VH-VL binders against Integrator complex subunit 8-like protein. Designs and how they scored, part 1

All scores and structures are predictions.

Target 1, 198 residues: Integrator complex subunit 8-like protein, of Dictyostelium discoideum (Social amoeba) (q54vk3)
Amino acid sequence: MNKIFGVKIDSQQKKRQQSNKNLTVFNNGRYLIYIGDIHFDRKFHREALRYYLLGCGLETAFYSDPVKTSVTNSKYLTFLSRRIFDCFYFLRAPMQAIVVSQFFGNLNQTCLVSFKIIQEEYYQLDTNYFQYIWELPLLEILLTTFTKQKDLKKIYLINQIISNPIINENNHPDIRKNFIKNTKHNFWKAISSNYLLQ
Positions, changes and structure headers below are counted from each chain's first letter, unless a header gives other numbers; antibody chains aren't numbered by Kabat.
F, E and O are the ipSAE of ESMFold2-Fast, ESMFold2 and OpenDDE, as the mean of both directions, binder to target and target to binder. V2 is 0.75 times the mean of E and O plus 0.25 times the DockQ between their complexes.
[cut] stands for letters that were removed.
Atom coordinates printed by the task and the answers are left out, and those that the model quotes come from them; centres of patches stay.

## First folded at step 1 (VH-VL)

Design f10 (framework fv_refanezumab)
Fold by ESMFold2-Fast, scan of step 1:
Structure f10 (fold): chain C 198 residues (1-198), chain A 122 residues (1-122), chain B 112 residues (1-112)
Amino acid sequence: as target 1 above (198 residues)
Amino acid sequence: QVQLVQSGSELKKPGASVKVSCKASGYTFTDYAMNWVRQAPGQGLEWMGWINTYTGEPTYADDFTGRFVFSLDTSVSTAYLQISSLKAEDTAVYYCARTYDWEGLSYYFDYWGQGTLVTVSS
Amino acid sequence: DIVMTQSPDSLAVSLGERATINCKSSQSVLDSSNNKNYLAWYQQKPGQPPKLLIYWASTRESGVPDRFSGSGSGTDFTLTISSLQAEDVAVYYCQQYDSFPTFGQGTKLEIK
């Protein structure tokens, strides 16, 4: 696959999967990621997304006990974020892609790719997904762009998120951490409902 | 409460075979891979391999191919280790250990059986 | 395969003092794509099975006392017991899971 807006799949992870081929084929998470990569290479982006989401263990978020289910600790979310980002981009779901870029573990990369998408896909930004943005620099990029466009509705929506003390305060990091975990969980539940069950 | 209960100690002569059991309870047996780990008297830990509890497919470390067989009985949530043509060097405590398998490739062991001592002597 | 080497082979520490156990892997166990070190630490008391203390190099298992901590990255890892208690007398093992699992030879911790 081509590098999209600076995002690429990790070659070390590919090598690791290959070196442990017999072991990983019977490990549900890694096996599903492998199948996802096959679909992605064939340009079946929706099917690739489905397998990547299953590889994250997301079926437990809505098929098992929802009170005790958590996807926030999925070790694959950071690893798969670039693959999932590419899937949403090719599926013409740019706002979902922007939300997923927050999982990259590199805020500079998140801001860079999001800025490009916001510029290119302005009219495709689904405002229902604004609620899943928690990174302040990304919110500032959105606000700056909407202000330039004089988009009063989108300015209002982003300002509501920015004005939330939980997002801005450094006094109680556990409160902010818990809020972000809940936001991540709710995002993946919404994605599973919209993309995994079809 | 997660528990792995292994069969009792065995005293065998060289050339005999032994079958060690590991019964799991307190969780869904097929959601977690089962590993076998050997510890010779006064020595460290040595990973022998694992078995996928959903598919029944075993994977062996290089030193444990041939005489060692991993198997399952999923109806009773039990894993088995069989050692054929026993040698004095097989004298060890054999542990079963559960690996986290919900999100994939994580071969650290959160729960262990109590161990089964297999002694091979004349 | 990846060879795990611990140092020292044995260590005697006074009650209440800090104990430090080192573990070195023959190759990196850091996955650059997820930035995780595939390393665990176990405690084994005489006649008992090993008990998981730490996974992902620094994440403490539920129920493990705060005095136990793991640190390091790549090839060099450390298990630290900040204030040794009598019940901490045991053999400690590091284990990598970046490939087929391998254990260090163990470090025996005793009271001085």
Scores: ipSAE 0.000, ipTM 0.437, lowest interface PAE 16.6, mean pLDDT 79

Design f11 (framework fv_refanezumab)
Fold by ESMFold2-Fast, scan of step 1:
Formats: sequence, structure tokens, C-alpha cells
Structure f11 (fold): chain C 198 residues (1-198), chain A 123 residues (1-123), chain B 112 residues (1-112)
Amino acid sequence: as target 1 above (198 residues)
Amino acid sequence: QVQLVQSGSELKKPGASVKVSCKASGYTFTSYWMNWVRQAPGQGLEWMGWINTDTGNPTYADDFTGRFVFSLDTSVSTAYLQISSLKAEDTAVYYCARDTEYYGSGEFYMDVWGQGTLVTVSS
Amino acid sequence: DIVMTQSPDSLAVSLGERATINCKSSQSVLYSSNNENYLAWYQQKPGQPPKLLIYWASTRESGVPDRFSGSGSGTDFTLTISSLQAEDVAVYYCQQYYSEWTFGQGTKLEIK
């Protein structure tokens, strides 16, 4: 029933029924998410991802609308993050999937699925995406795994992220929030460039 | 039948704590996120925040941080609102209300409501 | 941070006549990317919880009578009851869900 990636079959069926209802409204963002679900069900993960990214981009003004960085935008991305996570995993982009797991809104779930992926797909982890990790527990999991593997290059790269004062400073909440916001925005821009362009 | 059933009225003294329950039935609890809405006597509706029933993560409106805690028990399809250090100003009817299904589609209105729980804070 | 203001605070309308309730937001609740107004209307009768009437400014909830309609866009919205019935006596609230959730102060509808 439950998938290891936090996507429940029962919940997906209910959400598909709601998506069909939303076609009556003819909202472009919701319609694109609905089409994404159809492709996802057919195992066309790349096409599903494209529609999910387009839908999210339209709903959030391409992740840059400051008025929309409220609770509503966070809720929208959290919901879709699990579907986008599954798309990256099935497209064999494990590092992108790990980055997306940070959007789940549940750090325990993020750490659980990421730990499993890191163990199963160690040699497929694209280091270009390390820069988009901001959750300290996740960085610790990566560092511990790389240390056990004696992977000096990956240890160095993760330590560069951990040593960033903004990531470590609990006394600078506004600075940390803005840094994370910019990191999220840059990630979605990079993903859109890599997956929508081609 | 889809419904939300809340716990009974509470009479508390200032400084006490109260825990209100909201039990869901007739639908898949984790497919709909839960809102909490307050209504003081003779006043309008005031949104307090929501809880993601799939992950358990709460989000609070700016006026409802600190003394208010949203939680849930998915095994019994129940959401909870706990208020600590009660003040006279907390006297109100507290409603739980279900978000629309497929929350990620941008639907954020409340289609099913509990009957309300009156919390009275007086000495 | 979006303030919702309703007018009037109360009104009395004769049975069978049209009732009109207005709602104004301090900021646009129209999301340009999907061209949707994040605005809902609720009906609350004494001693009862609110009931959803309209969402997306003009879409009527299933089971809601045809006499209820919503209109408007951006910052100015209207709820219309074309032919008032006795059971329509209630307080009506508008709500934005564009940025968080805020309700209007409510409009009390009474029969003359």
C-alpha cells in the first residue's frame, strides 16, 4: 500500500478524484497537475515531472512571488514534493530526489527516505546538487555515509556546506530563512532548466 | 457519512489547560488537512492555523503561536487543539474544519466543519 | 495580513426579494498565474457551524440552491441571493485563502 517514498496509493486515488473535479474550474495550474498525475499513473515519469514543474511554477510565480511565499505556497509544494520525489527516483536522479525530500515538511520522513536512497544509490549521487541541501540532519547522514566510504571528495563538499555560518546559526532566523528561500528557488530554476528544456 | 465530531464544552479557570478533540469519520483522514477556527462570543470567525494530517506538521497563524498546539492521532482519525495558560480572552467556540481534498491543487476552502466546542475561561 | 471588509454589517430583506452582500479585500486575491480568485463564502445559522456556499468567488458548492451566486474579481466581491427564503436567515462570511486565511467580519441577514 504505502510506498517507501511517502506516497500512499489510497491517498493518490482520492487526490486523482479531486483533480478530476478541478477540471470544471479550468484552473491552469491545477489542470497541469492533473495531467501530470495521468502520465505518472502510466509510468511516464519524465512527462509527469514536466507537468508537475509547470503546474508548481504557475501556482508560485516560478518560485519567486514574495506574496505567495506564505502558507499556501508552502502547502502546495509540500503536497507535490512527494510526487516529484517519485519522478526523480524513477528517472534515476537520486540526488535530486534527496533534495526534494527536504520539501516534505517532515524531517523524519526526509531522513528516512534519503538514508535508504544514499545506501542503495551511493555511486549515482550527483555532487552538483549537494549545494541545495540545507537540513542539518540530512547533511549529517551524508557526512556519516561518506566517512564510512572514505570518500574524501564528498566529505570535503559536505563539510563546505556544514561550515557555512548561515546554516549553523540559530541566532539569525531571518538570514537563515532568506538563505533557504534562495536555495529552494535556485534548485527549482536548475531543475526547470534541466528537465523542461530537454 | 462524512462528519467531524468534536468534544464537549469545557469550563476552565485562568492558567489552566484544555485539549479539544475532533474525530473524523466517513473519509480517509490523511487525505484532507485540518484547520482550526475560533469564534469569540458575538464575534466573527478567526482562522488559527492548520495541521497536515499526512505528516503531522502544524502551521499557526501569527496570532496563535506559543500557547496553542495542534496535534493528531491518525490511528483513531482524531485531531487535537491544546491551549495552555488559558486567559479570559480565549473564551470562544473552537471549530475544526476540513480542507478540500487534493490540497496541492490550490484548494484551501473548508468544506466540512465540526459542530464546535465551547471553551469558557472564567474565575 | 489581508483584511476582509464586508458591507453592510446587517440588512433586512423581504421574502422573495434580492439580497446583496459585499466583500472587499485590502489586497487583490486574484492569482494572475491561474486567473483564479481565492475567495469563498460561508453561511452560519445561530448555534451551527459555518457551511460552505461558494468557492473560487463564483463556483457554487454542491447542494447549495441556485438562488445563491457569487461574483467579482480582485478586491471587490458580491454574494447575491436572488429570491430570499425564510431559511436564508443567517450571518454570511467571506474568506480569502490567497495568503493564509482571513474572514470578513460577517453580514447578518434578517427578514423584514
Scores: ipSAE 0.000, ipTM 0.450, lowest interface PAE 14.7, mean pLDDT 79

Design f12 (framework fv_refanezumab; at its last look DockQ between E and O 0.10; V2 from the best seeds 0.00; counts 0 for: pae E 13.8 > 2, placed apart)
Fold by ESMFold2, look of step 2:
Structure f12 (fold): chain C 198 residues (1-198), chain A 124 residues (1-124), chain B 112 residues (1-112)
Amino acid sequence: as target 1 above (198 residues)
Amino acid sequence: QVQLVQSGSELKKPGASVKVSCKASGYTFTEYGMNWVRQAPGQGLEWMGWINTNTGYPTYADDFTGRFVFSLDTSVSTAYLQISSLKAEDTAVYYCARGLYDFWSEGDYYMDVWGQGTLVTVSS
Amino acid sequence: DIVMTQSPDSLAVSLGERATINCKSSQSVLYSSDNKNYLAWYQQKPGQPPKLLIYWASTRESGVPDRFSGSGSGTDFTLTISSLQAEDVAVYYCQQYYDYPTFGQGTKLEIK
């Protein structure tokens, strides 16, 4: 429990090892999200992202409700998605920002915002996050861009994803719905692993 | 004061489509989610899903992914349910119902204000 | 999906007597983070839309008479009408909102 409730405090104010009260405070994910907003307003995007991810994690019961975690985690990210998008953008993580844009709940906005990032940042896109793109229009934008840039490795990776029958939009709706749900969960787990423990 | 007014009943042939409207008044439309609920003749209530009126993003119950489309026109505070490729089994009363939504839910709170219902009848 | 089962399917009660309707969920609808039961009750009179009576298992909606009360926790819930009136003839539904909403099958209440 101490691993996930740890808080990095300024070096002259080390309080993490002395407070059991942190468990009660951190059990309220809405409180953590409000703390995230405070950090966001101060331009501390790493800290804001950390509090947002902790807040969403607590509200989805990290350990005790697998069904609620899968569904409700996606729901939490939908409402916070623009703030989390901005955090990734300012942390110079453009591929993570593109993935988060898919949580906006508006495909037109997703494509417009991501198209701009892809055209301007294509060389910085982390291939480890390509697997988390479920919107075929985004995959096509990526493929077109990498083809124009003659980036053979990235072209190959995108083509492997596009050719996977599971993401075919013509599949039975349940297959696609489950794929998206699992992909959202796996993305959330990946960014939590990468950004909470640092 | 707070009110949801739905469009009138519809009689349709199999294979046609229908679009049911639900106009809201007396409150800020984008502050509450809009649910759709089906009631077949002589049967109980069946939740179809909801639409986030602030983002326009729909969420469908598992059995309603496909021929059922939720949409909005926020300029007139109106939600829509469109059913394509109508079948006889689609014969039912369709209700819109307002509910609270927030980050912690997908529009799955209780429903405090209901429209009067729209009967859609599908027959040859 | 959380299955909601009501009992009885129909109930006849004399005017002025107590009516009791039970609702059981297939899994707990008590959410640990806020300690609330995600359970509502609705009344549907013939030819009318449903009307919200009770939410959070026991909180009456504005304008609902005091004779209506809700109780229970976890998986077992009860709607009680302490003194039945003629206008209470309706079908009553429980609904959980812990997950995607599901309704009970309904309980028809009639005057004996």
Scores: ipSAE 0.000, ipTM 0.454, lowest interface PAE 13.8, mean pLDDT 81
Fold by ESMFold2-Fast, scan of step 1:
Order: C-alpha cells, then sequence, then structure tokens
Structure f12 (fold): chain C 198 residues (1-198), chain A 124 residues (1-124), chain B 112 residues (1-112)
C-alpha cells in the first residue's frame, strides 16, 4: 500500500485541498490543474499537460518550491505526477515519462514502470533527459539495458551520471537532497520551455 | 562556519508586539528552510512553523496562526518572527533552526543548525 | 498530529555505564517508498540550543561521538549512550518529521 504520511495526515491534506477549490475556484493554479483533469479525462493529453504545467508553475514558483498551501507531502502531488506521466507516455515522450516516474514517491513503482518503458520504447529514449535521473536503481536498470544492447554512447552518458560523487557515494543527506532539488527544478523548467512555448 | 545568530532578549507588557531576528551566515540562505521552535520555561520544544527562504512563503502550525508572522530579508540573510498582541503564555525562548527540504517533500524537517535562542518575557 | 512519547521522564546513570532513552510515536514514521524512518534525536544542555545528534533514526550527525547511537523502526525508537561521560548530562528529545514536526516531552539525563 502506497502512502505519503499515513491515513490521518492524508485526510487533513484532502480537506485543505477541498477547501481551496471551494473558496478559490478561479484565478489560481488549482483551477488550472482542475481544467487539466477535464482534458485528461477526455483523452486530450497535450492540452491536459499544458494546463498541469501552467498550474504547477503558479503553485510552486516555477517548480522550485513545494505547493504553497501545504507543509506536508501531498498525495495530490503524487496523483498529479502519475497524470503527467500518462500525458508524456501517450504523447510518445517515454524518457520524460521515466523522469516523471521518480516523483511517484514509490521507488519500486518507479523501477517497474521504467523497466517496462525502457524495454518497449528503447529507440524513443531522448538522451537529453538522462541528466534528470537521480535514483540509483533506475540508473542501474538503464546501464544494464544499454550494456545488453552494446550501446556505447548511452553507456557513456549513464556512467557520467553514476560517477557523480553526489549520487553514488555515502554523502551527507543535505548535499544529495540539494542536488536532487536543483535537478527537479531544472527538469520542470526545461519541460515548461519545451511544452508550453511549443 | 555555518551559524544562526538571533537578536537579544526582550521584556514586554501584555498587548505589545515583539520582532525577533535570526541572521544566517556561512551558507546560501535560500537553499534551506527556516524553522521556528518555541520553548516555554521548564517545558519541552514546540515547532511553530517554517518559512521558505526562496519565496518568503510561511507555513504555521495550527497553534501559531493569527498573532505570529514569519518574514525574511534575503539581502541580509535574515529571518524574522513577529508576535503581536503579546500574552503571558507567550513567555518562552524562541529558536530559529535550519532545515533542508526538497520540492516534493515538505516533511523533511530535521534541524541541523540552531540559533542561540531569544528569551521573550511578557510581564504578568 | 503525530504524538511523540518518551520514557523515562528522567534517568540517573553512573559514569561509564550505558544510558537508554526510549521514544514512541502514535503512528509509524517509516515511509514505505524510501524505507526511511523520519526520526531525529537532539541534545539540549542548560542555557544552550538543542544540538542534532541523530537523523533518519540511526545516522549520526558529523562531530557527534560514537558512543551515541540510534535504533528502532516504525513506532519504537531508542537512543543509546554506551559509556556515559560527564558532558552528556542534558535533556534529550526525539522528533518526527514524517508529518508536521513534533517533539517528545524530553528525557532528563543525570549522573548518579
Amino acid sequence: as target 1 above (198 residues)
Amino acid sequence: QVQLVQSGSELKKPGASVKVSCKASGYTFTEYGMNWVRQAPGQGLEWMGWINTNTGYPTYADDFTGRFVFSLDTSVSTAYLQISSLKAEDTAVYYCARGLYDFWSEGDYYMDVWGQGTLVTVSS
Amino acid sequence: DIVMTQSPDSLAVSLGERATINCKSSQSVLYSSDNKNYLAWYQQKPGQPPKLLIYWASTRESGVPDRFSGSGSGTDFTLTISSLQAEDVAVYYCQQYYDYPTFGQGTKLEIK
């Protein structure tokens, strides 16, 4: 079972989200995310993605900050990351989808979906997004697959990431967290540039 | 050398206001969140909330809404706690403390560097 | 809120002997996705701010003597001082950061 902070905190978080939607339906990022959900349910994945990215940008100061309305990890953010993952997957952007799977808050799930995508969509993997992978088990899956394929270029690129001392050594947690924070910010900034501006 | 230096002790009457400062040095101010923790005389530690040093957005624990305001001056790497309409029960040592957070995990608040504390005394 | 309860409230231990402080959370602070316990321990000496000793339940902060160790998982945690020194006299607090941070009530450690 997948949980962020436990059942009691999830209830508090959901109540806050419901109150925000009821009190401020228009003129905030939550409304834009809601519109994204409507497009997603209608299978308009490109429009859904655009609304999700715009809404997240407004709520998170260009993807640098946590959601302004909560100090806790929101299960809503996990739910949203799965929706954004589906958008990239259905838009045939499998490498972006793999990067987004790192936001699921469940590393086993991340590895499972990523392994499947890497096998199915090998030739669609955009190497420009390799730099946004920070989870060691995921890097290992990529390296193993590229080694089997004898893909020297991709092996080289993944080894560059793995050889980063911040990622592969037992460093102070602050150093690794700060690196991951910056990597997350840079990813969402790049995605917003590529998908909002066309 | 990473350190947090707080303003000096304050003696106030009920109904007054107080503003406590916390100046950071030795690290990039905006890469860490700033927590506020209260300790009443002879009591334990009580988390009041935190402020995002990059955006200035504050989050308050439920017991600390209304009269308590967190703010920043990033140009001098300083965080502030303002308490309005002081009551006798506000008498406590107030600490600022640094915490690391990431974009998707606001619950990562162990506090590795602490200020020396500011004693606020509200007369009976 | 997650309620943190420490035991005992106070403890007297002779120099060189083992001191054990317990901390219990009202719900699990083990996050299933990263398999980490969101639990820290602090030391506070009179007139001083708290000092971080342990984070992630068992990881010792840089500069903290190896006689301090943390153990436990889920809801039950222990701070152990293997050979008590005079400078270890302090109040010790556990703190969860799985949700809104909350502290235990503190355990006062004294020398017999």
Scores: ipSAE 0.010, ipTM 0.502, lowest interface PAE 9.8, mean pLDDT 80
Fold by OpenDDE, look of step 2:
Structure f12 (fold): chain C 198 residues (1-198), chain A 124 residues (1-124), chain B 112 residues (1-112)
Amino acid sequence: as target 1 above (198 residues)
Amino acid sequence: QVQLVQSGSELKKPGASVKVSCKASGYTFTEYGMNWVRQAPGQGLEWMGWINTNTGYPTYADDFTGRFVFSLDTSVSTAYLQISSLKAEDTAVYYCARGLYDFWSEGDYYMDVWGQGTLVTVSS
Amino acid sequence: DIVMTQSPDSLAVSLGERATINCKSSQSVLYSSDNKNYLAWYQQKPGQPPKLLIYWASTRESGVPDRFSGSGSGTDFTLTISSLQAEDVAVYYCQQYYDYPTFGQGTKLEIK
């Protein structure tokens, strides 16, 4: 059994690679994600994150890569988001993880996992990523926590976000959808810039 | 020869639990995922979920959350399906099926080797 | 979930004749990144588990006779048996694996 990066390669993965001879490793988003998984399993979370972001970019046509022909698979993206979440968690980037948790597709789960992180890591949450929170319940959790901690600066920032009319749930659905879409896009740009260039 | 051998038929009362086994042979157990598929009498096939045989991480279909548990004993190349709080509607043949293992996919793509099936009958 | 719809529900074909089963998906199962159709066909005989016939919409599984072929792309797929044999009496299922696997309702194939 051949090993890549010290990990046994699954026989079926080999078969899949052989069947898709026309795709180069670098042009295959799934392959990049696979490499990310290998790194993740080896607890190389930074490397894993890089490959996940690259893979995500290809799969979502996020980047200006000419291979932007992939079909969006919502479940696929959800699972990818979970891996990315874990990477941020292990890299001690809790605020990034909290932002990514919004991609889980389940608000209750998002709130549960984020609540725990917020309670444990409130003192090291990067305020630069507050702008990428669109879920009101999550903002409320943050506000409550910072209020308890008497962190006036973070309270102010969160209140500014909450008071933004764009966050209002009574907005026309299209306005909210567009806002979320743009926020997601901006977030992915930000993390890609910060972690792919390092 | 590559094969999956499942445990025998089960007759249970409502509210009881059942555990079905699926023993693999003829290949490396951890190189393939394991799917579970349900088929009610005279009905079609329903994918229940799969378990990663390398990591032990299970994934359940939406309709098969809560009462259904996938597990492994890798030392004997065996996968298990446990169903708790059995209902009459759980009466079906349950299949284990080997899938192409993919670390990224939320399941195996297609299923190339199947067990013979285990009939679970739930009757009062 | 992607819904798979087969047609017809049942089919009777004479020995030696061509059998055609159609399968339609509610959304495309063509993945643009690898240009593959995530579609499989299974055969299930009475009292037996399903048997894989075709994967990637058109690739025949090892040991499957040449008379079986799969075609189609996107949302429309076809399983063809070029010359029906007695042993081909079974229920046939299409299955997508683009997302969480879902099966068609099945097509019962009988000899006319």
Scores: ipSAE 0.017, ipTM 0.574, lowest interface PAE 8.1, mean pLDDT 84
ESMFold2 (binder alone), look of step 2: mean pLDDT 92; pTM 0.948

Design f13 (framework fv_refanezumab)
Fold by ESMFold2-Fast, scan of step 1:
Formats: structure tokens, sequence, C-alpha cells
Structure f13 (fold): chain C 198 residues (1-198), chain A 124 residues (1-124), chain B 112 residues (1-112)
């Protein structure tokens, strides 16, 4: 029925909205996420993405230093990362989608969805976002694909990332954690600049 | 008025080639994958593969490697299926159908819009 | 690749009675990231292209009568027509879209 009217109703999306209402501290950002969901249902993915990014920023450390809730940032970001991943995928930004898949909280899911995107969208992978990949299995998938495609530039760029001792060596846990934290912040800052400031 | 309109029936001799077209209208062509489905006379539906309308990359099912080529002309929102070195077993109705891109986590990947079908008959 | 097997190959049901068609996948089509089954059902009448009836295993496509329902999860799926009408005579196909796309062999539904 909804498809005839150009409106899709997502039962899973509605269930997730109800769960999120339990976080009263996030009231401001939750309104923006709800508006984002309305746009997403109407297939207005760019508008949905903007609202999700604004909501994420208000509710997480991405845009403000103090965490305002006892709910862990990782759980909330995992929830939002799936919606933001979908927006990038529909907006034909496959490399941004691959970066966001690292936030899913399940590396096997990250590798599965990213492998398929990398195979299908090889030529559309924006190299500016390679710097935001920190999961070694994902870097290996990218390297294997670029090697098969004989793309010397992309091979070089991925090898630089893999060669970073912080990512691929047995380093002190705190050093790697801080590097990943900074990489995540830099990614969301770049995305906000590209999608919110215009 | 979302629709897929395919080219007309073809009668070919063994060894010839055929090119079937599928013209999309009423939606953004590059927002959906284009799939090809074969149905031999009196037989079931057989998925042949898909083409990514954004990248132009085709993916073929195992039975459809070699003689079958998927291509696009994005400027006219049209997908093409080319079959070379035609054999009698290629006699079938060929359908195009739109779907979501492979492995889109939240999208509806089912084929919601179908072309009317193109009958290709291979006989001597 | 994922193989889809339907049963029975053909089925005859009296008008107004329930018709049940089964579909089994060789691998689970339940995607853990969104908890959805990537399973669709199609109806094909002679000389026509297939028509989408059900997607996500149990969601009816717009305009499809409520007598059509889909159920099941993982590897075992069922299409039910609660009160068969003459216009429902067709071949029915299940399809997985979890890993690429593959169809079942089809079930021909006839009136007794």
Amino acid sequence: as target 1 above (198 residues)
Amino acid sequence: QVQLVQSGSELKKPGASVKVSCKASGYTFTSYAMNWVRQAPGQGLEWMGWINTNTGNPTYADDFTGRFVFSLDTSVSTAYLQISSLKAEDTAVYYCARGEFYDYSWGEDAFDIWGQGTLVTVSS
Amino acid sequence: DIVMTQSPDSLAVSLGERATINCKSSQSVLYSSNNENYLAWYQQKPGQPPKLLIYWASTRESGVPDRFSGSGSGTDFTLTISSLQAEDVAVYYCQQYYSEWTFGQGTKLEIK
C-alpha cells in the first residue's frame, strides 16, 4: 500500500525510534533523528543524512566534548551508523559507507557489506576517505581488490595505511585506541563539512 | 509511471547475435540495479545476473558467463543484453527487472518493476 | 549460490479453500544486521511478466489482496492464499535476494 503512495513504512525503524525514547537526556538530538527517519522513509537520503549527522553531533562526543548521558556512546553510535551507512549507500558515496560500516560493532558484518560494495563500486571509491579505515581485515580486502584491478595508486595508498606501525604492529593498546578515536573524530568532522555546510 | 519497456521479438539463426534493450522511465535510472531474467518455453524463472547502473559493472550467474554481455547507455536510461553465438537453447523470453544494489542492508532487493519481456527465438 | 526449492511442483485447490506453497533455501536468508529475511514471492500468469506479491518474507506489496500472506524465517518459508479465487490461478515463485538473486522452480496452482 505505502509503495503506491511513494511512502515506505519501516517497522524496524519504528521499533528503534521507540527504544531511543528511553534516553530522555538526548531529547534534542532525538527529535532530529525522528525527522531524519521521516525523510529516509520518503527516500530523501541527503536530507535524512543531514538530520542524522546533526542528531549524532548533539548526542555524542563528535560535536561536543562533554558526554551528557550514562548511555555509552558506542551503543548510540552503532545504532546511528546503520542509518548513516544507508544514506551514504543511497547517495552513491560507497567509500564513506565503507568507513561508516566500521562503526557497526560487528567486524564480520563490516567485512561482509564492505566486500560487496568494494567489488561492485571499485571505480567510485574516493581515495580521500582511505585514511579513515583502521580495521586490518577491511584494509586487506581493499588491497586484494586494488591488486586484481592493477590500480597502482590505490595499492600505494592502502599500503601506506597498512605500514603504519600503530595500525598493524603489536603496539601498546592505548596508542592504537587513541589513534582510532582521533581517526573517528576526523572522519565525522570531514563528513559534517561536506554535508552540513552547504 | 515507473516502467521498463523492452525491444520487440527477435528471430535468429544459430551462430547469430542479438541485442535486447530495456528502457527505464519514471525514476532515476542510476538509483537501482538492472537485473536480467530468462524464461525458456514452459520453464521457470532463471536469474542471469545484474548490472550496477551507477558503475556499469556487470555480474553474471554461473550459467551465463562468456556469451552474455550486460551494458548500459545512461544518457537514455537504457540497459542492454547481448547474446553472441546463439544456440537453440537460448530460445526464451528475456526480462529486465529493477532491484536494489546487491547487499544494500535496508533496501528492498525484490524485483518490483519488470519489463514486458522480449521473446528470442533461435531456429534454423 | 543459494538454491531455492519449492513444494509441491503443482497444487489443485477448490475455490474458497486455503492454498499453501512452501519454499526452502539451501542457506539462511536472514540478515543479522537488520533482522530481515531476504525472501520474495512472485505470481506469474500465462503470457505476462511476474508480479511481486510479498517481500521481506511477509510484507505485502501495495495493491496485493490481503488473502495473500507470507511466513517463515531463515530457510523455511510459506506463501498462503487464505480463500482461493479464480484469478489466483498462476505459477508462484519464491526468490532469495540475500546473496545475489535465485528463484525457486515454481509451483503451478490450479482450481480443482
Scores: ipSAE 0.000, ipTM 0.439, lowest interface PAE 15.4, mean pLDDT 78

Design f15 (framework fv_refanezumab)
Fold by ESMFold2-Fast, scan of step 1:
Structure f15 (fold): chain C 198 residues (1-198), chain A 120 residues (1-120), chain B 112 residues (1-112)
Amino acid sequence: as target 1 above (198 residues)
Amino acid sequence: QVQLVQSGSELKKPGASVKVSCKASGYTFTEYGMNWVRQAPGQGLEWMGWINTNTGYPTYADDFTGRFVFSLDTSVSTAYLQISSLKAEDTAVYYCARQFLTSYWYFDLWGQGTLVTVSS
Amino acid sequence: DIVMTQSPDSLAVSLGERATINCKSSQSVLDSSNNKNYLAWYQQKPGQPPKLLIYWASTRESGVPDRFSGSGSGTDFTLTISSLQAEDVAVYYCQQYDSFPTFGQGTKLEIK
């Protein structure tokens, strides 16, 4: 009896959980940001990051779909970029923060915050994330700083990215857009793997 | 033949400028970094810096900022070292040297060297 | 800069005898992430450019005779020539590449 009663309660709970998952993308995303903000205010930056990433994942099918201009679009990622940036900064993941700063929609702000982070957190820069930088002014800041530090390994890695003609070309704007779109997708896929699925 | 061929010896007066060339052949120029190494008469080897052959971006060692300029002409697979306002202390053999791929600064291929003599 | 110091400054060895050249770095050139020593050895004969002998402290460059070997880790490195031949008379340089490249002052090897 207790087994049968337990099975029925589990089924009802499962049905309620499934119904909650059926909330509209807009309502669920806003709610997840709200919960993320509560955790952020309490200094639970890892938990805040998780909720922000879940919000982004719902808008982009967990970073597997192209950005769309209809019901779901990249404006949502832009809106959350500052919150996610702050989470990485406080979690002492400065390279991830620098990558996220490219989503701000203001390149001057990207360069200002990145320059400060590079100076403050030099020894925490995870080179695995260099591949996700596409803004030329940011690459130039990194190269200048690594040159001053005489860090040949990091100079080499940044030069490999700068040497990609797609990043520097004025021709074939759709090719550059597709390359950046793929880079953005791969970044969020990696972040979801490292921060959401562990 | 995989080789680096440098320009001939130069005799210059103090205050002049000199431009040394280093022409690569037998490999893809842009796949390897190009370095410059100086050797004063009877002295050891001194790394001056390198240039990324794909981007053209130079990096100079601290003692070689200001008067020294690294440049490229990728269409002819040639690297250049220019020294301005020459001083007697610049008298040396200047070598170009290829680094293995663009990753590591050990030098598997060297030019024959260019002797630059600065005297009054 | 990382300072490279070789010893001795000069060495005289008889043909067929073992020659040993030492190199010390002011800081470790061992990369903890890949467990590799960023250390190379070069041979320079009079009037010639340097020739790469050893890289990664112990890996022999293609075409370099078996009698040349490199050893050591961190800050202390050795180049060994197991049986000296007349053609081995040269100046030998160690070089680190963990940071901006720096060379040792050189060791002059002569026949005794």
Scores: ipSAE 0.000, ipTM 0.477, lowest interface PAE 16.3, mean pLDDT 81

Design f16 (framework fv_refanezumab)
Fold by ESMFold2-Fast, scan of step 1:
Structure f16 (fold): chain C 198 residues (1-198), chain A 120 residues (1-120), chain B 112 residues (1-112)
Amino acid sequence: as target 1 above (198 residues)
Amino acid sequence: QVQLVQSGSELKKPGASVKVSCKASGYTFTDYAMNWVRQAPGQGLEWMGWINTYTGEPTYADDFTGRFVFSLDTSVSTAYLQISSLKAEDTAVYYCARVTFYNLGWFDPWGQGTLVTVSS
Amino acid sequence: DIVMTQSPDSLAVSLGERATINCKSSQSVLYSSNNENYLAWYQQKPGQPPKLLIYWASTRESGVPDRFSGSGSGTDFTLTISSLQAEDVAVYYCQQYYSEWTFGQGTKLEIK
């Protein structure tokens, strides 16, 4: 198990990904993710990110098919989110990294790594990605930090997100779940557009 | 029609407490932040702080900590300003004013003002 | 906090003449990302609450007469009344909403 910025990487899962490269019948998303891992291990984070996004796009029909938007529910893609998080962090895209941390499947880990990034990279937070935060504890961390910084413009943007009743609703979980699914889909679509264009 | 209606004038002795109300109508109360502004007789406008109507979290300007409390009753679309241990220098007209989360900028509308007079 | 300073403290202008009120902020209220100045102007008549006249430094509120105009950017702002009318006698306040909210001390406008 390898540990990068507090994220553990499963050696069994990585080995399984590698074995898929030898299957010519299945020369698809899993193979591209394996290539991404090779680039990641060599510290080529931008190339790794591109291959991870291509792999995710193939598995999810490029984020356009709701039936295939399983990025958030796949244990495999949850593991992959940790690698994508590291890519954004090393590429100095802290807000994108914070959004991706919501895919870890462990809210405590999400909050811990995000809090650290917010403290270290405050002035690098791209506000265009605030719309992709759906976890209330994370929104509260952002709001508290912006309040301490007296950054009214960022407080305004976070308050618009918090003011959405769906995000703060706990009596109708299916409505919240559907909203989060659409938010995840839109995020990966935006990221693919921004990072796959050369 | 969007409007803010405040409670009537108050005459209090030093050391007493007062609670001013600001009732909103014509819009969704929790969509817009509420601000409090004070104006002493013959003086200018002095911003006191604001309250997030969705979360209930108040923020006070440096001169208005301790004795001043902002609160809400969202069920009746009303914001409150409470002042404890009243002093003569608290004599002023107190205004509530709406700020939109979309704009978080200018104040509109304003309440009509509540005169609080502190004298023995 | 951002300190707002108005000049003059009081001004007497004849009916039909131009009135000019200045407002200076202790630091810039221009947000570079959207190129907007976070500055508003209010009119307050005796016994009444303040009334919004101008926001974003130069945008007139609906229903405000066109003789009122706002100008300036960054730290220096001006409210102009092109042809003073009797109903314009009031105290005028500038307000920054860039970092929290602070008001200028007010400018009292009187008929000469």
Scores: ipSAE 0.000, ipTM 0.440, lowest interface PAE 17.8, mean pLDDT 80

